# VH-VL binders against StAR-related lipid transfer protein 7, mitochondrial (STARD7): the designs that were tried, part 6

Target 1, 216 residues: StAR-related lipid transfer protein 7, mitochondrial (STARD7), of Homo sapiens (Human) (q9nqz5r112to327)
Amino acid sequence: FQSSGVQHHPPEPKAQTEGNEDSEGKEQRWEMVMDKKHFKLWRRPITGTHLYQYRVFGTYTDVTPRQFFNVQLDTEYRKKWDALVIKLEVIERDVVSGSEVLHWVTHFPYPMYSRDYVYVRRYSVDQENNMMVLVSRAVEHPSVPESPEFVRVRSYESQMVIRPHKSFDENGFDYLLTYSDNPQTVFPRYCVSWMVSSGMPDFLEKLHMATLKAKN

## First folded at step 1 (VH-VL)

Design m26 (framework fv_imsidolimab)
Fold by ESMFold2-Fast, scan of step 1:
Structure m26 (fold): chain C 216 residues (1-216), chain A 123 residues (1-123), chain B 112 residues (1-112)
Amino acid sequence: as target 1 above (216 residues)
Amino acid sequence: QVQLVQSGAEVKKPGASVKVSCKASGYTFTSYYMNWVRQAPRQGLEWMGMINPSGGSTRLNQKFKDRVTMTRDTSTSTVYMELSSLRSEDTAVYYCARDEIFGVVTQYYFDYWGQGTLVTVSS
Amino acid sequence: DIVMTQTPLSLSVTPGQPASISCRSSQSLLHSDGKTYFYWYLHKPGQPPQLLIYEVSNRFSGVPDRFSGSGSGTDFTLKISRVEAEDVGVYYCMQSIQLPLTFGGGTKVEIK
C-alpha cells in the first residue's frame, strides 16, 4: 500500500480486480472477495501480517451524495446506528478547514480486546469535478494518551471518494472506499473470515439504511 | 483476459442515427467506466463522452451533447453509443475504451480499447 | 477546454536514430493532489490506439524502455531513444485534469 497522502491529498486507491507488482515487488495484488447488488469488495494482504487492506466500490440510487456524505461526518448519529461504537468524540475541530480530530473506541469480536483510534478526518468538495472526498489517518494527540484499557491502533487509513450520477442533491452516486488498519494483535483466521463475510457487509448495509432514515 | 468487442461497420445516410455496441469481458463490468472516442479521416482523436456502467450515468462532451446517447445493459456487459442526425463529418472510426478510477481525480487513461467501428455517412 | 498543441506534425526517422515529440497544454495539468494528468498514446495503422506513458513519465506495462516521457506543468516531451520499424504510427498526447478530455493533433512518425 502506497499511502504518502498530504493534507488535502488522499492516498492513491486502486479499483482493479488484478493488481500489478512494481519493479521492487512490494505491491500486492487486489482480489475480489464479494460482489453484491450495492457494492463490490476487494482485498490485498498487508505484508508481515494475516490482515488485509480493503477496497469497496458501491452504488446507490435511492439516496443523495450529500446525505451519504453528511452521515459519514455525523458522529452523534453513528453512535445510534453502529452497535460496535463504545465512544466516538470530536476532540478538536479546525473552523477554517473543517478538519476534525476524533477519538473512536470500538468493540472487536470476542474475545479480542477493544481498540481505540485517534485520527484526523478531513474532507473536500470538488464542485468542478463533481466529487466529494473523505480521508482519515491515525495521529497522536496530547489530549488522548494511550490507556491500558484499550489497544491503540497506530496504523489506520481510509479514503472515500463519492461521485454523483447527477448532482450532490439528486439521488444516485458511486463511491470508492479504501481502508486499512493494523491492530496491535494477531487475529485468528476465523475472525478475519467473519469480518469479510459478515462484519463488513453488515456495516455497509447498516450505513445505507442509516442514510435512508436520515433522508426521511 | 480483458476484451472489448465492438459491432461491425455501418453505412448510413445523412440525417439517420447509428448505434454502436461494445461488449466487455474478462473483468467486472460495473467496476470500470467506459469512454467513447472517435477519429474522423485526416482528424485526430476526439473524446465523445463516458458512461458509468453501474448506475448508467453519463458525462458527455458538450459538442455532442444534443446528438449522443450512451447506455448499457449489465446482463450482457455491453455499452452502447447512439449518434443521431448524422452528417458527412461524422464519418469516423468509433472506439470504446476502458477507464480506471484512482484517487481524487478521475484517471481517464485508457488501458484497453475496442477494435473500432467504422461508420460511413454518405448518400 | 484545454488545448493540446503537438510539434512537429510529422517526423521521418532512419531506423536506430532518436526521435523527440513535444506537447504543450494551454493551462497547467498539475493537480492539487501532486499528480500531473498527462498521457501519451500510439495509434498504429489498422490497430486501436494503445497507451504508452501515463502520468507524464510512467511506461505502461509491455512498453519498451526506449520510450521515455518527461515534462511538467504545460510542457511535455516524448523521446524514443532508437526508433524501430514497429514504432511507426501517429503519437497523441492527452490531458485528463478536466472535461472534456482533449488530445493533441498528433505527430506522424515514419521511416525514411
Scores: ipSAE 0.000, ipTM 0.425, lowest interface PAE 14.9, mean pLDDT 80

Design m27 (framework fv_imsidolimab)
Fold by ESMFold2-Fast, scan of step 1:
Formats: structure tokens, sequence, C-alpha cells
Structure m27 (fold): chain C 216 residues (1-216), chain A 125 residues (1-125), chain B 112 residues (1-112)
């Protein structure tokens, strides 16, 4: 029952494995891709790649800045509320600089393989400017070499700034999250579609619910 | 013509290992997932896992995870499936089957469209 | 794991008469992308399995138009409008929405 003369279409081009972060210092325009009650999501192309940088602006009035910040730093609690986490461990800690190196293994939507990240996270509470900052970026660490079991994400950057409406310990704040990620996938269109429609929204909603539960 | 040609029948004793090969021709080897599926006598089809020939990464059925290894050699366009600690219940015909293209979207997956002729593995004392 | 249940176990058909095979999944095969990851295969004696239908209702290249697939969610049907001698074999449904990929138990079609 096989058809004679079946033609195969050319393969879809590979996504690039790294972003161009410093070409000419020119910023491309942000495109809004989602407008929800508690947050707005934008993306912009990374020049020279098929990848995007994402920006989230969010507002909550039912949780405190400190609770939201602490829930993100609590690796044991994150493993409980984030169903996509396979492994999340602090590899190295430098208390003086507020710096941690983490190994994070996460499910990606089928048919994509699980990814692992080795990244440094720096966190700070700036009382003078009334803000909390969380910055992460991919690094290499000798105790966590690349494994064939997972696809290693080599390009990952995240920055979140939290600004209270009143104080760190009273309900109400805005946050700005800027992030870029190269998952090294052969399904870049599907991955981008999933990220926008499910990945980012589901993560943010679960993070909010986890913060409410921790408050209780 | 797209073809998958598998290695010949094997007879093994319990506790031994078997390594079945599947040589691809007529298409770009690194552009399609390769699956392994088996069928025991008078039983149905059972999916064992798949390999991405481009990167070598695998997704394995948890039932076989501790005993199965899938590898590939891009220079010969060949995929290998090795099953260790063989039991009489592993007596089956083992098939390699081409999955969807790695370069097309998930929604374009046609299932396993090209299959090898099968390799009979008999495990007996 | 997603369980795929086929009925009937076997079917004897007079040549030229229609045949119908059912497959039921333990959970929905509809993905959030709007696609249903469901397939039909035919395993003829002495040959490897052959793809008949992909994404519920699409005939694979070279598959005669007497074969048709239908269904949604968890309930799927393969119909052969007029069974011919060459259609003898075991038919399997399959899902690929979730790992591991799983097959139905098979339906043997034979000629009376």
Amino acid sequence: as target 1 above (216 residues)
Amino acid sequence: QVQLVQSGAEVKKPGASVKVSCKASGYTFTSYYMNWVRQAPRQGLEWMGMINPSGGSTRLNQKFKDRVTMTRDTSTSTVYMELSSLRSEDTAVYYCARGDTLWRGYSEYYGMDVWGQGTLVTVSS
Amino acid sequence: DIVMTQTPLSLSVTPGQPASISCRSSQSLLHSDGKTYFYWYLHKPGQPPQLLIYEVSNRFSGVPDRFSGSGSGTDFTLKISRVEAEDVGVYYCMQSIQLPYTFGGGTKVEIK
C-alpha cells in the first residue's frame, strides 16, 4: 500500500545555539504576545538568531514582596510546587556575595527531551532603593559535566526586579522579569509556541499559588 | 528508495546480552528519529524507545531503562539496540522504525512510516 | 502509561463486505496544539508493520481509499468499506502524545 514516488520536503532549519547579545547595542521592538489580569508578556528577536528574549511585567496585591522573593529562592519548596522539576540542587554557595550555583533538570513538553541547566544565581535586597533583585545566568561547573541523559542549556539569562507598593512585608508589588533561553531544540516553532501559551503562563500562575500557600 | 536493513537472527542464553543493528539508506540518517519496537510470540507490539541520530540522545520505555542501550554510528548510518540480562520473556522479533523528521514540527509527526524487516531474538537455555 | 483498548479481538469478513475496528484510549489524545496523536497500523503475515492512518483520519501515502479513520478524544474507529484478500492481518492503534508510545492489543482480520 506504499505510494511509489513519495517526495520528502527539505528539513526545517536548525535553531542557532547562541544569541547575539552585543552586536551593535541596538534594541529591537518588543511585541506583546499575552495580556493577562496579573501580567503582560512581550518578546523580541535576538539579532542574528531564531530565538527570543522575553519580558514579563506583573502585579500582585495579595502577597508580599518578601514572600514572593523567598519562594523563588527556596529550592526544596520549588521541587514541591513545580511539577516540571526533575532535580534542583545547590552545588555551591557563597553567602558573602549572595551567590549560588545550581543544577536544575526540568521536563520539556513531549516530544522534546528534558533539559538541564547549571547556572549561577545572585540575589540582593536593596533597602535604600526599595527593591529586590534576582539574577541568573548559565555557567560551567566541573562537578556537573554535560551528560547524554539531558540536553544541556548553555545560553540562559534571567533578571527579576521586584518593587513594593508599600514595604517588603506588606501585600502589593510590581515585578519585571527579562529572560532569554536557548533550549537547543529541533522543534523551535513548537517550543516558542509552548513557551508563550503554556510554559510561561503556567509557571507564573503556579508560582503565585505557591506564594499564597507558603503565606498560610 | 528508503530502506532499513537489520542484522540477522540471534540465539542467546538467559543472562546474556544481544546487540541488534539497523542500517538506514535512501534518506538523511540524522534527520529522523529511530524507534525500536518488539513483538513477542502471540503478543502485541511494544515500544522500547527511540534515539535522535543527530545528537545521540535517547528516550527509553521505563520497563527497559535498566537493560536497554541505544546508540548510533553516523559514519555508517546505523542504529544499535543492546538488551542485557536476557530472559526467556525477551524472545521476540525486534524492529527498528523511522519516526518523524527532526526538522519538522511536532504536529507534522506521521508516526513510524518505514520499518526494518525485523530481527528474531530467541532466548533459551 | 496511556492504555489503548481495541475491539473486537478478531473479525472474520466475507470478501467485499465492510469491517469496523474500534480503539479506546484511557485518556484524551488531543494535544493543546489542537492535534490528536493517534495512528493505525497493519501487520501482514511475513511483513513488518505498515502505517495506514496518521492523526486520526489521514491516509498514509499509497493506502487505498477504502480505508478511513475517524474519532476524537478517546474514541476512534477504523473502517474498511469493502474488505479484500490483501487486507488480512492484525490491525493496531497507537498513541504518541505521551511517552511511552503505546499500542492497542490488535484486531485480527481474516477472510471467511
Scores: ipSAE 0.000, ipTM 0.411, lowest interface PAE 21.0, mean pLDDT 82

Design m28 (framework fv_remtolumab_arm2)
Fold by ESMFold2-Fast, scan of step 1:
Structure m28 (fold): chain C 216 residues (1-216), chain A 124 residues (1-124), chain B 107 residues (1-107)
Amino acid sequence: as target 1 above (216 residues)
Amino acid sequence: EVQLVQSGAEVKKPGSSVKVSCKASGGTFSSYAIGWVRQAPGQGLEWMGGIIPIFGTADYAQKFQGRVTITADESTTTAYMELSGLTSDDTAVYYCARSEGYLFGSGRDYFDYWGQGTTVTVSS
Amino acid sequence: EIVLTQSPDFQSVTPKEKVTITCRASQSIGSSLHWYQQKPDQPPKLLIKYASQSFSGVPSRFSGSGSGTDFTLTINGLEAEDAGTYYCHQSSSLPLTFGPGTKVDIK
């Protein structure tokens, strides 16, 4: 959590002869790559790859937590506000747990081919801790085998936590989004550049606008 | 792969405090909850509390009457459990465990990965 | 708080036998019941989540069933490596609670 004010003795310079064994499995530090009025974006390397995990902290004061949450769960509405969506459908629902398996097909920037995702999504409203949570991760499902038409993303995780400033039904909240995937591309640096400069910011701004338009 | 590594065994005097650490690696620390579960010798498992590091929000079992404090440091991916006012009844192995479903609200999920445990012995 | 009770408290079983462990909750917990295996001097290991869902890497001989207040863990064809203590755990409400455990030994 907050570590501001930590003081350290200046270390003596030493040769970097250490093996990678001690670094295996260690989480990398977050690096802030964008600071805008309504959100901050960080990234950190995924060990062994040229890819990143992304973290977004955002604040809105003109929409309610419930509106923002529901817009993300509304599959039909997502297809209307997210121009990159080619296909988005629920394959399976578990009524008891609230878990859903979805098939999502999306455009990627030229020259990359479109990708498809099969993922399980679960959400909850936690009244005791005053938060709403949405978690998704890639899974395999026999009804949606891999197709040569699209590149299947097998590594995908997304987690969003929404914390109201007042209540779930009053304007104002903070959210934290953690996101990672492996698009299996021969252009990983291009894909990272696209994600930071366009993909993630555009998605967040369109999501906000979609929520405003759905607002009663 | 996902690992939770706890601090070493402690021997404490009655009335003192103990602080156990739990360092997470190989996974997403901030987006998971960390729970603390203890086990007295020859006894079953007892939940003490948990924390969602991203919010710093902690929940505690009432049995400990405010004696327990759970914190997290996202920069070092480490969770802590501090128990004060120790008595011989606090002699136990203390486990940290990751909870994916704590993200679905307090008290709504399983513990998928566990630390190795920290033995705390309270004796004079 | 929700109290969980397990039966039997101890069971000694011949290899390849079917083992059935029952967990009862003092109040309805839906499907928010999870099963763990613990071996001596080791931490617990998740076997079954949400009453019936197997955790990754868990052998298919382990299965769970039940809802509400009555839950069962079944081991179809016990192997020597399955000796240990089995705990149920509810995540329906705070405080989180565990059953007292069922010890399974091999004859």
Scores: ipSAE 0.005, ipTM 0.450, lowest interface PAE 11.6, mean pLDDT 82

Design r04 (framework fv_pozelimab)
Fold by ESMFold2-Fast, scan of step 1:
Structure r04 (fold): chain C 216 residues (1-216), chain A 121 residues (1-121), chain B 107 residues (1-107)
Amino acid sequence: as target 1 above (216 residues)
Amino acid sequence: QVQLQESGPGLVKPSETLSLTCTVSGGSISSYYWTWIRQPPGKGLEWIGYISYSGSTNYNPSLKSRATISVDTSKNQFSLKLSSVTAADTAVYYCARGGEWELPNDAFDIWGQGTLVTVSS
Amino acid sequence: AIQMTQSPSSLSASVGDRVTITCRASQGIRNDLGWYQQKPGKAPKLLIYAASSLQSGVPSRFAGRGSGTDFTLTISSLQPEDFATYYCLQDYNYPLTFGQGTKVEIK
């Protein structure tokens, strides 16, 4: 209040806690919902909502980090391997930062209407820390206003970190994907159930197969 | 067993905001999505918008700039506000229940009795 | 928006008659079509969802058929309580849109 000699230091980033103890009664704990050979899937509640943030930890030994990374950035190729895509277009590229704004329109399972996303994507290859990072977040863009044809998703964020076992160009890596969105569905439990049981697993398997085919 | 009842003023002046509330009885508001539909005298039905129990909304684009739907789970109610009304907004306003959020049937199976709102001086 | 057109706008029928009402969508809506009955001064009542599924408590004389753009509601043997206005509703895409209604009146 009156103190003028207090040292100012930056706060340390908070690590994910395992739950219990420090945040009694208000803790956001990850729960494992799927344990498969190539990936594990967790979820945690988003405070104040009936929605979840999802986390995937996956490992592949038959594809390279660079190929897996590049397949995700290739919008034309994604239209070929992802049957749910109605539209996927780069609206804007910032040549200085490397950021891209995309418009993505996707089928949702019956009875949900198709959704569209306008999001900024940023990616980087971090040679010093031996990782590749891909981050996306919903944004507003004047060139793509809301349309009555689709339900606009306004809350969307995704972060993927890829860590090679050896090099970016040799087979083998782990990845960590953290994902959340609010698809503005009137069927939130059905949507959550579909995402966990079919949506996410099918997407990841198709992405892996697409990467294998692109390698050939 | 589940019943819906609309309430609010039956007369609204031009340029003012129309405010209606739907009270859900005999069951929880938290399991479903909820909708407003209107019908001008002697004419057909027009869908206004949806709200889920979690607060997510979808509106008819023709009304989106003026319509706001909200839900109050503690009172077991959801409400419609329609701003800048004109004589064209004179209608019977219905609230209705959509499908259960886990069972996607997209049908309006329970309706309120409707409330007539007249827009005039 | 998807436009729903009903035919006829009105019809006159006698008790015991077979009545057919049609609904056409301006684009394909799969089977995402419902039928509603409205009696004078009352709220609409759901009869059929998903084009052909009968709502619980609705008499079996009501039947829906169709997919894509062309749909029909049939009342196999019209009863006195069936004189009403009938509306179709597409729930394929937002905004949800109703047909203009078909009035079934006594001959």
Scores: ipSAE 0.000, ipTM 0.413, lowest interface PAE 18.2, mean pLDDT 82

Design r05 (framework fv_remtolumab_arm2)
Fold by ESMFold2-Fast, scan of step 1:
Structure r05 (fold): chain C 216 residues (1-216), chain A 121 residues (1-121), chain B 107 residues (1-107)
Amino acid sequence: as target 1 above (216 residues)
Amino acid sequence: EVQLVQSGAEVKKPGSSVKVSCKASGGTFSSYAIGWVRQAPGQGLEWMGGIIPIFGTADYAQKFQGRVTITADESTTTAYMELSGLTSDDTAVYYCARDSYYDSSGYLDYWGQGTTVTVSS
Amino acid sequence: EIVLTQSPDFQSVTPKEKVTITCRASQSIGSSLHWYQQKPDQPPKLLIKYASQSFSGVPSRFSGSGSGTDFTLTINGLEAEDAGTYYCHQSSSLPWTFGPGTKVDIK
């Protein structure tokens, strides 16, 4: 008799708009570079550089948001579980805002020099929107001048948002980490390759294990 | 005391391979790289490569590319240097040395006693 | 690769005299130059790191200076124990390279 009425429509092309939209069209798209069991990693180019901004989306079902958040704030514990840390100390605290200035010195892969970071971090627990936020960015501080011993990272930004599946004190959450830095290296491609293949995955795995250990 | 202890002397035939070991103190592996340097009889020092044990990342001098492999075993705190396709030009004393990442990469602060490798037909 | 040259190749010195050894790099290496002493049948020993920083336990008569392409190692009052070969080493870029060595002997 008669065939099915299923129809196929081709996708409509997008028109390019002139004017102000050209400036906004300079925003780079995210490219997925890693898809692992516990997280996905994307990057996008930083315009005018050989460097990338990174985005990590991860999910855990065996630790609580509060435990994961607190482990990241605990500088003394970080020095115990993160073998790359040479030095990590709080230089200054702002009593009014609760912001902290930290000095962090870390190993980088051979043959690159160790890097140091002076950064301010701020965190918040948003009960109303059911999320926890940790933000860090590079700053200058008179108590920590540049040293020829380490390469100072002057461009560093990190933002992590943690969203519980249930509550802050029950297992299960998603997190979104956006990260960028300029490690000031003569081996930028090697540094990028290391961060993607080893540095960031190893850090995230150790952070998860440290959270499990701190829980019990 | 920081100590690097190397395996004993080797006599090899041309075309064979040699694997030299370097056992380090436990703390060395968590914070430092291990470099390998050789010295032919009556000649100067020649850097072959190095490894950061905690990363498993190794780098090699181009002259040895394709012939040298540097590895590390964290459970025994031992680094290894394997050189293949041996010729008489590979007759040398082979040293491992600690590459200090604590004070910045690059200088070799503590050295093993050396392993003599002789390549003869 | 960065090539290091040393001068002199050989120096025979009377005890207590000042010894100056020069190392020149084929391109700028900042302060990423280190000095080693090697005695016969022994591994090298670090003397000076990052052009001018003395390593632990090294006698004060040893000092280093320089930056960029030109570096010097000075022994201010040579002792009998100082006889040996001295090497400069750069860690500015891969591959790490060493100078050819300067042999210092006692008259």
Scores: ipSAE 0.000, ipTM 0.448, lowest interface PAE 14.6, mean pLDDT 82

Design r06 (framework fv_remtolumab_arm2)
Fold by ESMFold2-Fast, scan of step 1:
Structure r06 (fold): chain C 216 residues (1-216), chain A 122 residues (1-122), chain B 107 residues (1-107)
Amino acid sequence: as target 1 above (216 residues)
Amino acid sequence: EVQLVQSGAEVKKPGSSVKVSCKASGGTFSSYAIGWVRQAPGQGLEWMGGIIPIFGTADYAQKFQGRVTITADESTTTAYMELSGLTSDDTAVYYCARDRGYSYGEYYFDYWGQGTTVTVSS
Amino acid sequence: EIVLTQSPDFQSVTPKEKVTITCRASQSIGSSLHWYQQKPDQPPKLLIKYASQSFSGVPSRFSGSGSGTDFTLTINGLEAEDAGTYYCHQSSSLPYTFGPGTKVDIK
């Protein structure tokens, strides 16, 4: 039995939700794409497109919530462990809200052009509900206009909720990540296939290893 | 300094397979694709396929489809090209070359390995 | 697939003469054409990328021009070290293809 807290905080995404097969393009049903030791991955179509929204439920028992959270916020360290990063910098910080605007430039699989993202990121540590939250979405910023060198991603949203099994500073937590973007791919099916089979699993594994290395 | 170092010459019998290696340095594996190009004696250059090591994604020329397999091992920064069902027509020098395809949309071979001679004879 | 043709097949040139090699594509490839030099028993070396851009370390006597389907590599004042075979290569679409090569000899 799963007394270790697996599938506890937050609840596993419900791929079996009674979605209408003939929804006429409204809320689509989640489909499980990957079931690995440390995470499960689901997707659902974005109405009117050949693109998907993704949902990841993951569990780690060998790193702390705070370490995992901080590794994601550390832009300098991400440039070291994420081989796809060409550029990652904080453009603007709002001291009142804690929001940050970032410019992120990333490699895409051959033969596709590199993409760039301008997005606002906000994070919070909720001690009352014992969770950490990280939310990001694409924005426009006058200091970072579109460049002919990169394909600008205009539709990007990400939300991650981290729930400790014990405390923020003890090993063990669950996380729920909901993600979507439109990277303007030349071959949408190829890009979707790559992201599901290689890109996203590889990113998650490297993030875990980076967190372990930061611990030491 | 960018360097691609290939494995040594091979002599193979018809019907066998050959696996050529290409060890890359200078950050090649983290930011470039690797292509494979062969050249039969006295003939021109022929593209066989390529791979993006960080993704394991490979593409092949149609005439080699089903006979060629291109792989990469990130831990040793080494790419491999395996060709099966060898005939005398496969006698050639096999080159690996760095392709810039996923950086800024640039697609050309900027640095080449020294070549591996494969001779198919009985 | 895109077929590349080169002319001439062979050219013997006296030192300091101008050499012109042409490459024609079976369909438009924009500027996605590159030129390589290969000397006997050596791998190819990149000379010109994207029709007209010189690669680093390449002597200024080498230049490229053209767009669409018609491309030219020019060597202004051939040196003895320039003897070799020259190949054009298109990267407009997969599969990548090469021209059949032009052999340039001295004397």
Scores: ipSAE 0.000, ipTM 0.429, lowest interface PAE 18.4, mean pLDDT 80

Design r07 (framework fv_remtolumab_arm2)
Fold by ESMFold2-Fast, scan of step 1:
Structure r07 (fold): chain C 216 residues (1-216), chain A 121 residues (1-121), chain B 107 residues (1-107)
Amino acid sequence: as target 1 above (216 residues)
Amino acid sequence: EVQLVQSGAEVKKPGSSVKVSCKASGGTFSSYAIGWVRQAPGQGLEWMGGIIPIFGTADYAQKFQGRVTITADESTTTAYMELSGLTSDDTAVYYCARGPYDFWSGYEDYWGQGTTVTVSS
Amino acid sequence: EIVLTQSPDFQSVTPKEKVTITCRASQSIGSSLHWYQQKPDQPPKLLIKYASQSFSGVPSRFSGSGSGTDFTLTINGLEAEDAGTYYCHQSSSLPLTFGPGTKVDIK
């Protein structure tokens, strides 16, 4: 049963009690916009824009941390479970830093044109601290210049920490995801609405289902 | 081997600013977050803020907002904490410490030796 | 902000005695509670992370337990070198906060 092993509420992002300007212009309080069975979603405004930074706290008890982590890193498998992906490929790998540069092209809801992202991804499994970390940030890369085919997203950051309830190979973990991007659209209100109501929830649900399906 | 080495003690006048450095070695800097914690004489520990060097993103405790700036230089593997508008209440030992990539998840597992900052006329 | 309260403020104990320190959070923090030891003129040292996980190199006499709002650090068979101040610390939400500390002295 869902309730059998979890007695306490998972940690939640704490809303800043006062809205002060910080070095990035983020000064607003976190607002919960969705409270679902497996995750909670918050957002806060990015000062001077109609856009938001998002935060997700989620818990699963039916998949392992390693399976969830590996499904996210598997670009070929992502193209199978994520119907919005038009293109997803690794452009280069730096074996010294463990960083990968990816080119990702994705559908956006009509009437928005498809977007493409060029981003560096770094991931680590920290056995001493019992956590897995996945972080991504938009970059420029000479082999993938801007193209009239797609709208290039220049501002994108994603940070995910996965914490096992027991081990990396036993079912049960919490994850914390913080992300923001600027899709550069003349329909920002529509895009925000879509992201909250469909984009983010659908992505997380499909990721969970893909992880269950890949479960070995 | 993880090591965080901080700059030396400082004596400052009220109204001035202080900038403390924290040099990381042993694979600490690019893989982890660096937090700053202070301790006034005979008092407990107080978190000031922290930075994730690979992203340059910093978070601050509300109490220090507007007076504190935390930065990082990956080329020298050094984090900095600058505190402005000093008063006698800022007399403390200032520590840097290593933590996980975000501050929602993180304990501080390795600490610098501390930098004593004394604010007096 | 999440406020952490520790008890007792001060404890003087004989060597080999069992020491129990409690930490209470103003709201639920799950298992995101960590324990540090600080000796005079030294930086804090991590003892226990995530309520119950011992940090590497920490003597087995130190153990932690609890979840939600109530947490305990136990020293089973206090040694002379264990004199110091013990702090609990939450990482559940920003700003990160510490308890006021519990000072442990040897009789």
Scores: ipSAE 0.005, ipTM 0.476, lowest interface PAE 11.2, mean pLDDT 82

Design r08 (framework fv_remtolumab_arm2)
Fold by ESMFold2-Fast, scan of step 1:
Structure r08 (fold): chain C 216 residues (1-216), chain A 120 residues (1-120), chain B 107 residues (1-107)
Amino acid sequence: as target 1 above (216 residues)
Amino acid sequence: EVQLVQSGAEVKKPGSSVKVSCKASGGTFSSYAIGWVRQAPGQGLEWMGGIIPIFGTADYAQKFQGRVTITADESTTTAYMELSGLTSDDTAVYYCARDLGYSSSWYDYWGQGTTVTVSS
Amino acid sequence: EIVLTQSPDFQSVTPKEKVTITCRASQSIGSSLHWYQQKPDQPPKLLIKYASQSFSGVPSRFSGSGSGTDFTLTINGLEAEDAGTYYCHQSSSLPYTFGPGTKVDIK
């Protein structure tokens, strides 16, 4: 999966779900799992697995799109506000494409071992279409082999699209985040439950707080 | 092709200020950070600070805090470094350099350097 | 602040010899160590990023290794155009810092 760096704003996930019942290849219905002040979270099954694809639609009126976007890209600042980070380092950058490969090690709650991710990240700012895009996916990298110390997450994808209400530098925007991962464990049901009920909501709330503290 | 072009040499009196410019071309200015590094005659490299233009946040080495201001103008794709309270110890070549802009990084492209001489 | 030290401070070598330059950090910096070459009256040029990754267009005779606190830059078969000063740079934490430099001359 490659990022083009430009995407149209996707429609908000349907809270009232309607399925395509006349097709054998029909898509799974989105199920709302959380409805919070600043965001809504939906999930749908990935066919043939016990895993889910997740979608978040969020709105903020007290921070700018540029502040929110940049806080996510600032790995040194993320180590300050994200208490679960054990390690977050840029391993490689492709100067011509702007793509970055990162190694991220994060705590998971007892009894689970910590997980590590090796992923490529690409971002773009599209002034003509008034949007910002951030895309990430798991990759293999020869300088970061698997270690018995951590459980390697090999299936990870995320895509975030940010749409200003006015401009990149005025308060107010919507964002759409779609993601999936498989944080492999001997207790996979428990791990997935923790991600949905605690991990993702806590991350999004802390990200908002971190953005409020960031400078222009 | 990525290029960083700096303003010309300056001769300044002690106690004055200098403002050096760094014009970026050939790349996406908003997706990169600009760092400032100086080098006194016959000495090594010394990091002064840097800015991520779209973030608007500048970081400074403590040695220069209170005297240095780093700014950026996205409309002209130009970064600036202003150093006040100049002394003869500030005589150096001042370089701007580009990094990817969002985390710990390297400086992949450098300006040609601006010589600042402080007479005393 | 993280202090970087380099050894040797000066090295005069015959063409096609192997050159080894060491950089030590006062505390662990992971792999966030980069190497630059500077020739007289020119800006520095990036050679190696993140301890071991060659920058685009850099000759294959340049290689880097190390992690944590101990890092090495190797020039395997020095050429005349390689004369210059070599600096290590850490980007693990602010303020960023540079080593004092190693000057390499051709005999």
Scores: ipSAE 0.000, ipTM 0.424, lowest interface PAE 16.2, mean pLDDT 79

